# VHH binders against Riboflavin biosynthesis protein PYRD, chloroplastic (PYRD), part 6

Target 1, 366 residues: Riboflavin biosynthesis protein PYRD, chloroplastic (PYRD), of Zea mays (Maize) (b6trh4)
Amino acid sequence: PRLAAGALSGRCQAQAAGDLDDAHYMRRCVELARKAAGHTSPNPMVGCVIVRDGRVVGEGFHPKAGQPHAEVFALRDAGNLAENATAYVSLEPCNHYGRTPPCTEALINAKVKEVVVGMTDPNPIVASKGIEKLQGAGISVRVGVEEALCRKLNEAYIHRMLTGKAFATLRATLSMNGIITNQIGKGADQSGGYYSQLMKEYDGVIISSDLAKMSALPLSREAGTNQPLCIIIAQGESSRLHIPSLSQEHASRAIVLADSPVTVEPAGVEVAVFRQIDLESILQLLAQRGLCSVLVDFREAGESFASLLNDFQEDKLVQKVVVEVLPFWLASDGLSNLAFGGSQSFPLKNLELRDVNGSVLLEGYV
Key: E = the ipSAE of ESMFold2; O = the ipSAE of OpenDDE; V2 = 0.75 times the mean of E and O plus 0.25 times the DockQ between their complexes.

## First folded at step 1 (VHH)

Design j10 (framework vhh_5j56_2; at its last look DockQ between E and O 0.09; V2 from the best seeds 0.00; counts 0 for: pae E 20.0 > 2, unsure alone 58.0 < 65, placed apart)
Fold by OpenDDE, look of step 2:
Structure j10 (fold): chain B 366 residues (1-366), chain A 128 residues (1-128)
Amino acid sequence: as target 1 above (366 residues)
Amino acid sequence: QVQLVESGGGLVQPGGSLRLSCVASGFTFSYRSDYAIGWFRQAPGKEREGLSSISGSGGKSTSYSDSVKGRFTISRDNAKNTVYLQMNSLKPEDTAVYYCAASQFYEGDYSWASFDYWGQGTQVTVSS
C-alpha cells in the first residue's frame, strides 16, 4: 500500500514545475509583445518564444500591422532549433489567407512538438481554429497559460473585436479636495511621464475644442513612438475653429468632429459633421478607422463635452477610468466632481494605484 | 456600426453558377489603410478557407485561392458598397457556408487576422 503514494507526488510536482515554467515563458511572450505598444493597431500585440531543452532558442513579437507575426520572427530566430521544441505564444496562432502561409503552418513546418497558447482568438468565428489545425497535425496544444495577463495585454483589441467600438478610457485630474482641474502633474507630459506613456499606448485621444484652442495637442514624448490621432470634439462652435498648436504639416494628425459646419485652421484637418454627436457613434467611427483604443481627456471639457459622458456606464461606453490626484488643495474655479456616468453609483474594479512624480494615479475598470 | 450582409446563396446543380453579394455598411475611409473585403467558406467539419479578396477603393487588387482560381471572380461596385463573388462551374465540394469579411489592409498584410468584421454567412449547396 505504501508504494502508490510516492509516484503521485512526483507527477504532481513535475506538473507543477512544468506549469511554473509555462507561466514564466508566457510572461516573456507578453514582455516581448509590449515592445510594440502603440504600433500594432488594428492588430493585436503578440509575443512568441521557442523553448528547447529548457532554454529559449528563439524570440519574436509582432511589430506592426503589415509585418510578419510573432511566430514567424520567433521561428526565424530559432532556426533549426525549433524542431521538437515548444512554442509559446500569447495569442492563438493565426490562419493566413493571403500571400503568406498561416502561423499554424509555419509552426507545423518547423516541426515543433508542442504549442502553448495564452488565450484563444477573441473572434468567435475563428476561435480555436488555429488550435485545431495544430492538433490535427499531431502537435500537442495547451491553452490558457497566463490567460488573464494575455487578455489584459490586448484588452483594447478584444473589446473592439467583440463590440465594434474602440476601447475607451476616461482620464481626469483632481486636486486633493476633489476639484476637477485642467492641469496635469509635473512631468506627466514629458518623456517618462504617465501621460506621455498613455499617448504612446493609445491609438487616439479625444479632447474638447476648448482644450485644442488653449493648449498644445496631446503628444507622446517617448522615443520612436507613433502619435495618437487627436479627435477634437467641436460642439456649438462658431463657424471657425483655430488650433494654434497644430501646423499645416501635421494637419493629418487631427480630426474634428463637429455638430455644425466649421472651418478649421490650419487647412488640411479633416472635418466630419454630424447631426448629433454621441459617444457611441464616435467610438464606432474610431473602431471603423482601425483604432482599438482611445483616451478621453476631460481637460477643458465644457458642458457639451461632458454631456457625451453622461451615460457612459449604463451604455458601457467607457471601460477604464484613470484619475490623477494632484498634491494640492484648490480653490474652486472648476467642476466640483465627475458627476456623470449614469443614474446610479457603481463600484470600480481592479483598482490600481501608482505614485507618479508626487501625484497619485488611480486606475479602475468600469 | 460596420455590417456585412451576404446574399445570393442557395441550391445549385453541379456545373451551375451563383453570384454572391456582400453589402457593406458603416465603412469609413481609414486614415492609415484601405478597406479590403474577402470571401471565405466553411464546410461542415472542415476548416475555414479563404477564397478571394479585393482591396483598395478602386478594386484593383484581387487575389484567389488555388481552389477557386479560374472559376470564381470577385468584383466590387463602389456605388453600392457591394462586393460580388461570381461562382462558376460549381462542384459538390463547393458546398459550404460562405462568409464575407472586411479588413483594414496595410501594405503587405493579407492575414485573416486583419479581418475584423464578418457577415453572418450564406449557405451554398451544390447537389445534383
Scores: ipSAE 0.000, ipTM 0.256, lowest interface PAE 13.2, mean pLDDT 86
Fold by ESMFold2, look of step 2:
Structure j10 (fold): chain B 366 residues (1-366), chain A 128 residues (1-128)
Amino acid sequence: as target 1 above (366 residues)
Amino acid sequence: QVQLVESGGGLVQPGGSLRLSCVASGFTFSYRSDYAIGWFRQAPGKEREGLSSISGSGGKSTSYSDSVKGRFTISRDNAKNTVYLQMNSLKPEDTAVYYCAASQFYEGDYSWASFDYWGQGTQVTVSS
């Protein structure tokens, strides 16, 4: 007497393997690319997977600015098996005017049969030039597999390439009853916490001078990360600014943007003086200095710092908002609101949430 | 605008040493806003040759062509926005115009085509 497993009805129709396999391999490219989060700026994060006969024979990602691209590592990993294989790459190989990207040459020299690209180059002037190079060499090219995921991976890079300005995210912490707090959630700044991970992902963090005087400068506690540049906004009558948490050895981790000449302690901290400090000028300066992404950390903000964020939605100066909601109902002695955002209301797009150690982290796009 | 200015070239005898400097402006070296800086040279009648590059946090990501490895050392001073090329054991075949160049999309080889910003060059002449 044998017991047989019943037929699995309702699940017998197989999906076409090719399309689902493409998406699977491209998601692997994105996963590989994320290993270099915080290390590739100003370069985009890129992953590459080489597939032959339904099997991955090589993988790679771009680990750091100044290092080879993902395709080079993946081709080295695959060796001779790259011939007649399909290469999946999350971003079109770079192809600047008057220069051929080594990635297209490497793929051509390896004699891959087909290249599957997640997204084209974001610069419309040079878009498709890498694809055209590959096609001219007889390689079949498909574009757009998991494109939305690939674009989200490099949203800061895309923004900087299209606008010339850094991608800006506004971060604030609120109590459950809407009171702005200057403390972040428990564990958020420790390894694995969301704040520590944000500090890994952004090239710079903009803070008030009051925060710089009162607490340690923002940093990531993730292993092996590049730390963000701390951009300290100094407005007021004082000609001196002391940053007690910053040693002279690490003076290059901070820059002070001031409305008048200021002497900074420790020595060696760069100071840039503006006649008028406004968010657009700050973002343009930071992009010119090679930053693709900045986080505006709204803590210890006085009226002058808050005023930088008036109408932050105008001309797309800020693209993203991250709000941490603490699981506390704080006592209030009056009206409480965020002191910026101008006189106009607007919806945030693509709202997402997640739980972070008993708090809620809300994320949306301007 | 990114600008690069080389200095430190000149005449030197075979076996001698020379240190080139490349001062960058229009961007600041930082732990995250790193441009790759490369040194290149071009002798009369020859194609431009990549020699060395430096990038990454603290300037720890370096590379060298086989023609100069062991003789040339690249380094970076972030506070001065300056990259250096220390050239030791110089040979007559090292005679060339030396250029520094910058790229946001450096690929880890010495292809001059991957670099978008160039200095004017400085002459290095190795002769007895």
Scores: ipSAE 0.000, ipTM 0.146, lowest interface PAE 20.0, mean pLDDT 80
Fold by ESMFold2-Fast, scan of step 1:
Structure j10 (fold): chain B 366 residues (1-366), chain A 128 residues (1-128)
Amino acid sequence: as target 1 above (366 residues)
Amino acid sequence: QVQLVESGGGLVQPGGSLRLSCVASGFTFSYRSDYAIGWFRQAPGKEREGLSSISGSGGKSTSYSDSVKGRFTISRDNAKNTVYLQMNSLKPEDTAVYYCAASQFYEGDYSWASFDYWGQGTQVTVSS
């Protein structure tokens, strides 16, 4: 049941101070949005929190394409308590009619007094139109609370919209002495491991045909995962390619990109043939299929796979690098370092590090 | 295949005007066109920003970013399969590479179009 509308007592000063912490509620929107990680592409991840008199009265997030928007779930949750409340939303509310009325109309009809927006829509078709609509209806709008966090939440969505290419992250594992290893850290691909979590978050994973032949396909062990599309790069393969780790049930979750006609066993795996395989064409193809993000997993990768990544910084094809450093000093045979990416050295930006079960995980932007 | 070719860039004085053209091939601009065309720009060391788009029946749905609203006008010539960006009252901060991009209409919950096809860009320099 609804709380009494006319009640004035029962507040404390600490609650009034909490009403001024926009960053707290916006961070909550991002946390809610992340519950849908891996499920929303090609749509963005969005969360919404409705606050009235220092209390969260409604919460919602966009769970996947085909389901209602975050604002709709939050407004349903709040009911009549949305009236004269403040709505926090990580992304500008939509102002276009689709199968349902736009979120701006839903907020106006609920009679919210204020909308706090994390980031403006990066699409010029809709940019600021939602904000203008809300302001024209007498609703106060503030923009840019925790904007960097909201942009990071949807960095792959934004990149796809602005470039027509999937956001690409290069993942590699090195020893302490800089030698490429085809291993990943102990427990990394088990539940709770960083690699398992990446497989939940990324829309696709690009791997070499050699990795596909000898190892289980990359999968998340996290609960509720929408498993990534496995993009298998088949360069210089003979006319038959056997991938024993693919079951009939998993064939629809893989595609083979080949530089010559190949027959894939087991049957049911899609094959796309290119005269020459290049990363830009792959990223465009994946974006056209609705993928916002892909992880390029550098394991069991020969010279041909490595050449796919040549000049990735100069060509702006890789946006982020994730390097795991194992606590080993290894002897080197053959390909020993990641000496590709650009003809000139370049710094990484926004560098972060994590301890991942005794290994160091380094993340940086190109 | 869908291709976009930009032209009309160059050097112009502050307060001057330029008209950029984007010629499209591999699809047609008509009242039933399922393509939206957007104009974007990128200055050295800065992120790409959206400026304007044109879509919908007869090219009647247009939008503009706040940085160019009132100064830039997008238009479409269906017979020539060309989209234009008329840039007036140019400022030094408008200096950038200008890109034309095309998006197929996407039926999603957000009704958002992603830009799947990109031109190579045309340089605009506003300086005295």
Scores: ipSAE 0.007, ipTM 0.314, lowest interface PAE 9.1, mean pLDDT 82
ESMFold2 (binder alone), look of step 2: mean pLDDT 76; pTM 0.784

Design j2 (framework vhh_5j56_2)
Fold by ESMFold2-Fast, scan of step 1:
Parts: structure tokens; C-alpha cells; sequence
Structure j2 (fold): chain B 366 residues (1-366), chain A 130 residues (1-130)
């Protein structure tokens, strides 16, 4: 074994050593928080690491709504070693009573010396209140370590908190010659595939009624998944809608949003009727139901479904786009291109691309 | 500083009505959707109970606990920065101190829990007696 490049770099960066340690522990908080992906909504994903004398002595994350917060688990793990230690937490500690005391009180009672916070609470009413409480108790607080990473972890939670709407990602599949296809790439919906991974991460998936009639409802093949709610958009439907892949026992897996009264089979599927269906109202309704994130899955989608996405950029309704490009040149079957989105062209930000089993997956922010 | 002040409480006979007001200062009800205003009550010897909420969004989504659904109505007047709770068909079991609170965003599927609200008014007494 030889010295790694990182060891040599460390000798030249003595002044930044503390910043590197902070970043390391904050990245560990984010890693811990990600273990709860798909389980925490409407709460944020949070991780916490307790460090004493340069060693991790406690770790914790928030596993799901109603369970203790990350700080509580980390403090329990550290025990007496939390005294005079530094706590790293990816999101500002809460300062409100629940089934357990506030996380600020837990940190104070454990006699923690310092708290390092990734990001402040996005709620303007409560922002900095946890920090103020800790400082008032004589605890040193530093804020903003790996802030961009911490914000990306909770982008859907932040979006819902600031707008009252679910964070929306548009997913579509194109051929190499720009033709919309109703297929997803080979292996995409199998364990390890990108679509399976998306179904684990998103709280809900919006699909057309035609897709619901013809195919099994979207689900994740990943272990430990909390399956997404399937939101079925029924525009211009007949008075009856049959979802053949759904049993009455599992009717709660789906809801139907309709523009006219409709009877859904199986019985027990919730139906909400709108005079006119628009994406803004849908996203607000889903946020009210506790969903932070939703994938708009553009398959078996007609003109009415496409019209929901008109001006999505100008109206700030879609935040992210995920486009799979299949390695095929298709003969036209009458499908249109993805021409909706805004009255004017707009750039995508932070564009990423990757190979997904022979297809190209493009991801970008609106 | 954020402050909430309740008013409109008092003594009322069973079957009567009261309208409670909650005046907010230090923030505006037109500001984003990152908060909700809720009404809670606490009767002697009992824990604090959530009754109703209204979102801070321009559209104002509302929620009600099963114990008051159909009898109580929450509303807001953004110009006056005030939230109201209209209480009809009052019963002796409605006797409590009533609080308004400001806090995080509420879901229709989420139980009313006091811990989601960070700012509280001082409370107003409502007594329903025969």
C-alpha cells in the first residue's frame, strides 16, 4: 500500500482541514438520511452524526413520519459520549413538542458543545428558531456546511413548503428521431433499473387512464419500498373506469381524478371530480394529502393529458425533466413530440446524462 | 416578532354560537404556503386537541377534526390579517381554552398535532353551560 492522493493533498491544505472534516461528517448525514428515501413524506429526510475527539460516536436518521427525529437516534447511539461533542445535522433541529421533547431540548440535555447545521428550516416562520434556542443555551452553532447537497436531498420537501404544491418531475421516452414512445427501456422497471428506483423515491406517480387500463400500475422492485400512490387522470372518460391490475383489497394504491362523475372498478378507489382538471390544482391537492414529490409519467398519453403540461415552465409547475432516449429509429405511428412546456424556448439547468442499459437517460432542472 | 391574539370567547348556552377571531402580527396571511393557521382547544384535565386549519396559500385549503366537522367553520380575511372560527351548535363538551397557532404545512391525511405549530396565542376561554 502507498499513500493515496488525498493524503498528499491534506498536507498542503492545513488551513482548510476543519472545513474538510465538517464536509465529511455532513456528507455522512446525507448518506444516512437517504436510507429513508420514500418513507418520510410529508417530513424531510434528515441525518445526524455525533463526533467527539475526531471520532463518530453516534449516528441516526429520521426513518418515517411519526418516528423520532435523526438527532434523537444519534444521541441514543452516542449515549454519554454525546457530552461535549459536536452534532452534525443536515437540517436545522426542530424547536417544537411532539411525542418526544424537541430536538433542541434533546441536544441541550445531552450537553452537546457544538451543532453544525447543513441548512436552515425552509419555513420562514420557524427558520433560525432552533438555532436561536441552541445558542441561548450556550451551544455554538455553525450553518451552511454542504448546504447545496442538503438542499438537493430535500428539494421536494422545500418546494412543497414554499409553494404548497408537490415537486413535479416529467418523465418521457423518445426514439432517436424524437418520436414519443409508450415503452420504457429494457430492464428499466426491474430491480436496479432507473424506473424502479424512481418508484422507490417518489411519493406519487401521475398516469393516464389509458395506461391504467392497459398495464400494471407503476411500482418499485427495490427492497424496502414504500410504493408510490398512483394518481390516475380520467379526462373525457365514459361513466365507468376499470383498472384490471388493481384488486379491491389494494384499492388504496390508487386515486382517480376526473373531470366528470365516474364509477371506478374495483370498488373502494377514491374519486375526486373537478369541473376542469389543471396541473396546478392536482399538485396542490397532492401536497394537501402529504405528498412532497410526484412523477408525471408520459405514457399512453393523449392530447388532454398533454394539455395538463402546457406552459409548465412559465407556470412553475414542473421542476425537473427525465427523458429516456431509446437506441431506435422509429417509423411514425402518429405520436407528437414533446412540444408543450412554455410559449418560448427555455434552457434546462444542471443537465446530467447516463447510460441505462443501452438507452440514454437525460435529467435536467427547469 | 410573530404574535397571535385570540378574541371572541365567553359564556354561551348549549346550542348557541360563537365566532372566535385570531389576529396575526409579524407576518402576513398572503405570504406563501409555508405555513398554516390552526385552531386548538384544551379542556381542564385534558390534552390539547386540534380542531381546524387553514393554509397560508392564496386558495386557503381547510381541514377539520371529526369532533367539530359540520359544526365549526374556519375562514380568513387577508386584508385584516385575521383567521376566524365560527362555532355552531355548541355543546358542554366544547368548554375549553381555545388557541390559534401558526406552523408548518398541513396535509388532509395528517392528524392535527400541536407539535407542528411553533407560534401560539395566549388563548381565549369558551364556556358552554346549561
Amino acid sequence: as target 1 above (366 residues)
Amino acid sequence: QVQLVESGGGLVQPGGSLRLSCVASGFTLDYGTSYAIGWFRQAPGKEREGLSSISGSGRGSTSYSDSVKGRFTISRDNAKNTVYLQMNSLKPEDTAVYYCAAGGWYSESYDFTPEEYDYWGQGTQVTVSS
Scores: ipSAE 0.000, ipTM 0.166, lowest interface PAE 18.7, mean pLDDT 82

Design j3 (framework vhh_5j56_2)
Fold by ESMFold2-Fast, scan of step 1:
Structure j3 (fold): chain B 366 residues (1-366), chain A 130 residues (1-130)
Amino acid sequence: as target 1 above (366 residues)
Amino acid sequence: QVQLVESGGGLVQPGGSLRLSCVASGFTFSRTYSYAIGWFRQAPGKEREGLSSISSSDSGSTSYSDSVKGRFTISRDNAKNTVYLQMNSLKPEDTAVYYCAADRRGSYYYPLSTYEYDYWGQGTQVTVSS
């Protein structure tokens, strides 16, 4: 540092410590946290970066429910360099004993000087308790750096915490001329494809019984994936349902939600019977089972499955839509097109688009 | 391969003393390498609790739980690759299986937490009774 010496050292120090540096390290926390996508539910994704003298000296993320939190791994990585350092963490450090030890204790025992927090815990009962404990130990705390990015990282965790329901994303495929199709784009379900990536990220996927009967159950082909739970909706089904792509060894990969008693083959698949199957009850059940996020996959969907999505915007049951537009103009002759979720028109928010191997992928919030 | 072997347990009268030893193999105690060694105990029907820990720092940074502060002392002998727990003024409530634990990554941030330690000994029984 050629210009660090001289009479202006105090001003140079003040200028070097800035919001841009905070944002940089917080974005690194989010990158680290994303390495655990699909493995953390019902816990949030969290990353932590320990910074000393403008340099990253430790990094960590929360890899899986039941394992240590991001702060613990980052502090281990930093070693003695954590003392008098600044810890950046994407979510407020926990202050309670649970499946893992309290992160506030780890930070206090490492004698960090400052903690920079992306977002406060979304649970109003515990919000600010971790911050208060750190401040009580003489640690400086700043909150809200890259807050929008940190909230987006954990949007499903936040939604489940606030509503008691799983965060639901609706996935559908359209032709260029607006025809709903049961296809997904070329390579979408192969390694590197968008659907494979979604299966890695989401805790569960809701599919029709017809899709389960005629196709392999949705799975990710990404390395290190914790495969999603396949929630199979069996409305008006016969007393027997065969899922040919599922072995008895892997029966725990699926659950069947039925409106009447049904025997599932292979044996060992859990069945839950509802008097009336509705999306709200499904999302509550999945949240109670520890799922934060679920993809509603609109393939091989009959009238009963489509009806689950009636009033999804008004009832706040679906938070996000992902629409793939295939590079095809499909003939309408001989094709059925079912409208879904169309009781009222509404605008989508924060629309993003991406090219995915010859298709256009559109993502928007309800 | 990291292995820890505890010794020195047994029956002792209330107010008595015991010294537990933990011999490490598969790594060496040295100022050159980061390490953390902890002593834990588990009484029947209770969770495993941390009692004391020592790190590779120059000063021999130590931690103690409130239940044993002033009565127990942790120490190390790097030449013998051994960590000791000197237990004085023993009480009936100190009756438990005592475990030695090690972390070769030098993790020492929540030093009385079982989550900090990757390697565990088989334990040694300490009984404080008349």
Scores: ipSAE 0.000, ipTM 0.226, lowest interface PAE 14.7, mean pLDDT 82

Design j4 (framework vhh_5j56_2)
Fold by ESMFold2-Fast, scan of step 1:
Structure j4 (fold): chain B 366 residues (1-366), chain A 130 residues (1-130)
Amino acid sequence: as target 1 above (366 residues)
Amino acid sequence: QVQLVESGGGLVQPGGSLRLSCVASGFTFSEYSSYDIGWFRQAPGKEREGLSSISWSGSGSTSYSDSVKGRFTISRDNAKNTVYLQMNSLKPEDTAVYYCAAKPLYGSSFYDRESAYDYWGQGTQVTVSS
């Protein structure tokens, strides 16, 4: 049982005004879309809300590739109430048959009056074609409500569409005196911790073979997680690589990219051998396999792994950096700072910081 | 992350009163978000039912189920991160575990769905008996 509809008739003027705000419905679309974080690649995250006479009559989101789109679920939820209603959708409705029927057709057949779109499709070949189809059927279309929020939701999808490469974020941990550490802050990899949340959100994580040999493979502790693919970079390895934290039953959780033939234990782990390993080729390969986003986790990384990142700014291979600063002063015994990235200094954009259980987390765009 | 903790339940005689508290943490005021907090109850062998809701932001718009309208009053103290449910004229049929629940974004008046609430407390027992 639920609250009776008649009980809601007592709402005040301030509540009624908030209920009419287009931005609130679009923010709800983004919230719904986020429920599918980590599940939708290579498709975007999309949410849809159907409103009639100032009331939400339908909600939906795209849960994973191969399943119906957000508009289809929202229309099913609304039923007959979709007729003459307004549909809010965080991304332009599709206008082509693919894995599912076109969402423009579904909206037209439901006889919606208006569609409010957060952002147009980032693919220039299809951009505005869905909007034009809806307008041709007599449906009013407005575009750009909460556009910045909608673009941030799908930044990895947009990047992959425009470049053919996976969106890459560099993650590292430093001491207060700028020394690279292989530790993660207290609670960061437990449920609710920032690292656990990143593992839920990213399609893959790139790690060194040294990290894979000595530590548990990165995973999320969050409920409902589609665990990231672990991309293990094996440079200069002997003919055998043992990953003790991985069972044969879960061999598909990892792939090994090697610069020479190697036998991986457990059996069943995919191995790809390259003459030379470079970050651009890795990001193209991962995009071709359907990954939109990868986290480059700089732990147990050594100089060979660091060399993959030498010119990431000039080459446009890394889009974000996430740096955790631990409240410790540490001694250095080797590679001591993040001195790679560009031949010249560069500023970071949209810098954010927060306290994560006594450590400072810094996030910035390249 | 939003956490909710209920308190104030207990044993009361028919016709008596109780005041439940729900302490919320993890809320960050944002120009783009607000929360609605609701009270639900579940009696043994029955489905969970919604009782009342209040908006965390703005003036604190309220709503009530017909079964409790006029007897229960919901209120908030944003400075203390607390939502209250004042229960008067209690009846034996009010015996249940009472839950506090939160959903992101303003608009509780649009949703009468239990499934719209993403965060739940562990519940507090209310028993109305002589």
Scores: ipSAE 0.000, ipTM 0.177, lowest interface PAE 18.0, mean pLDDT 82

Design j5 (framework vhh_5j56_2)
Fold by ESMFold2-Fast, scan of step 1:
Structure j5 (fold): chain B 366 residues (1-366), chain A 130 residues (1-130)
Amino acid sequence: as target 1 above (366 residues)
Amino acid sequence: QVQLVESGGGLVQPGGSLRLSCVASGRTFSSDYSYAIGWFRQAPGKEREGLSSITSSGDTSTSYSDSVKGRFTISRDNAKNTVYLQMNSLKPEDTAVYYCATSFPYEDYHSLDSSEFDYWGQGTQVTVSS
């Protein structure tokens, strides 16, 4: 009884300690994967850690679309120490890679003993195929370690895979008295600022033509950034659009989506003309261009731009909201609190708050 | 699982035109996730050649190999779950078995590398001869 109960409790504690070790290595996979933030689209961010006798013997991450996957780098790093080791990987190993052998074959050929997977492939057509192949080769597979963290790492990739649309985050700034403002917090777009960090992480940023005319195009000041594509929405514009902050050699950094023919200055900026501009069509176009994530930056947003966000919750077009609350009270001198988002109220999920240089940054899921 | 069925092949005179069709079953072009659909050909004794690709949903994005650019046009009809290859100004050198293939988006959608495509049709024969 008491002795037997003590022995059972000891075994449960030993298992819990092993689960904590798994979580530790999986969190390391996520840290490695994050080194590639902004560089991997349309591919996921993936990290891999190879462990033998309680020691990390190999590490790798997927650095860029078209380059080898995390498992390949981790196996190269481990060399012969990969044999009879445990491989931790944040996303299910691919069973068909293309120009290189599948990651499943690489793990099998290295004779790893066990693979621990953070999450299965979000594509239902290929899900579990990699796991099944590893198991068929005699490799033990466990799934779901730090799954929520692994899913959050790749939320934009998962969304694009399942919907064929870019993951959209709405960014807005409010005063303390609830007035939507065209300002951004002091230092937000400087190195270390939250906006600079968003520009590093997001594949694209959607802005109004009015913002593009009067402000420098959004960019990150973080080291190693792959700068986002600037998507400029030109609704009801005259036949000429002047973007003074864009040089001719940087024309490829921007695209103009217009509802009528428009000539952009400087020359060399791509223009796509639509009969009707709607957010769903924009998000599909961006996904097809290889973008997994876009930030909708709600500054200098007239009625036409705001109308793109009508029914965004009901239509499932926006997944996340980032709201900065500035530490001041604005006078009502023509500034309006523009209500949008459809006919129904809805709660935000997983709300998080943080201090960003005296402002409050609120992040929540739709 | 995806099944692809090609049709529209046959015998045609040099300078003639053909329209190939590829019907997808088991997955629709209106599916919630986007993928690439490509046309490939293989003549006896030659390697498989990528010709053209198109995205399955949303706004149309296409790619063409230099050997067919200006002569061949790829298009889709999502209501019919079908992709087409319009072939104009056909030459004897265009004689081959033509294959339809799909990929799922782990890599760049615009690749014409056959190794990037996961599901293949059985092929349809095109013969250009007098």
Scores: ipSAE 0.000, ipTM 0.225, lowest interface PAE 13.4, mean pLDDT 81

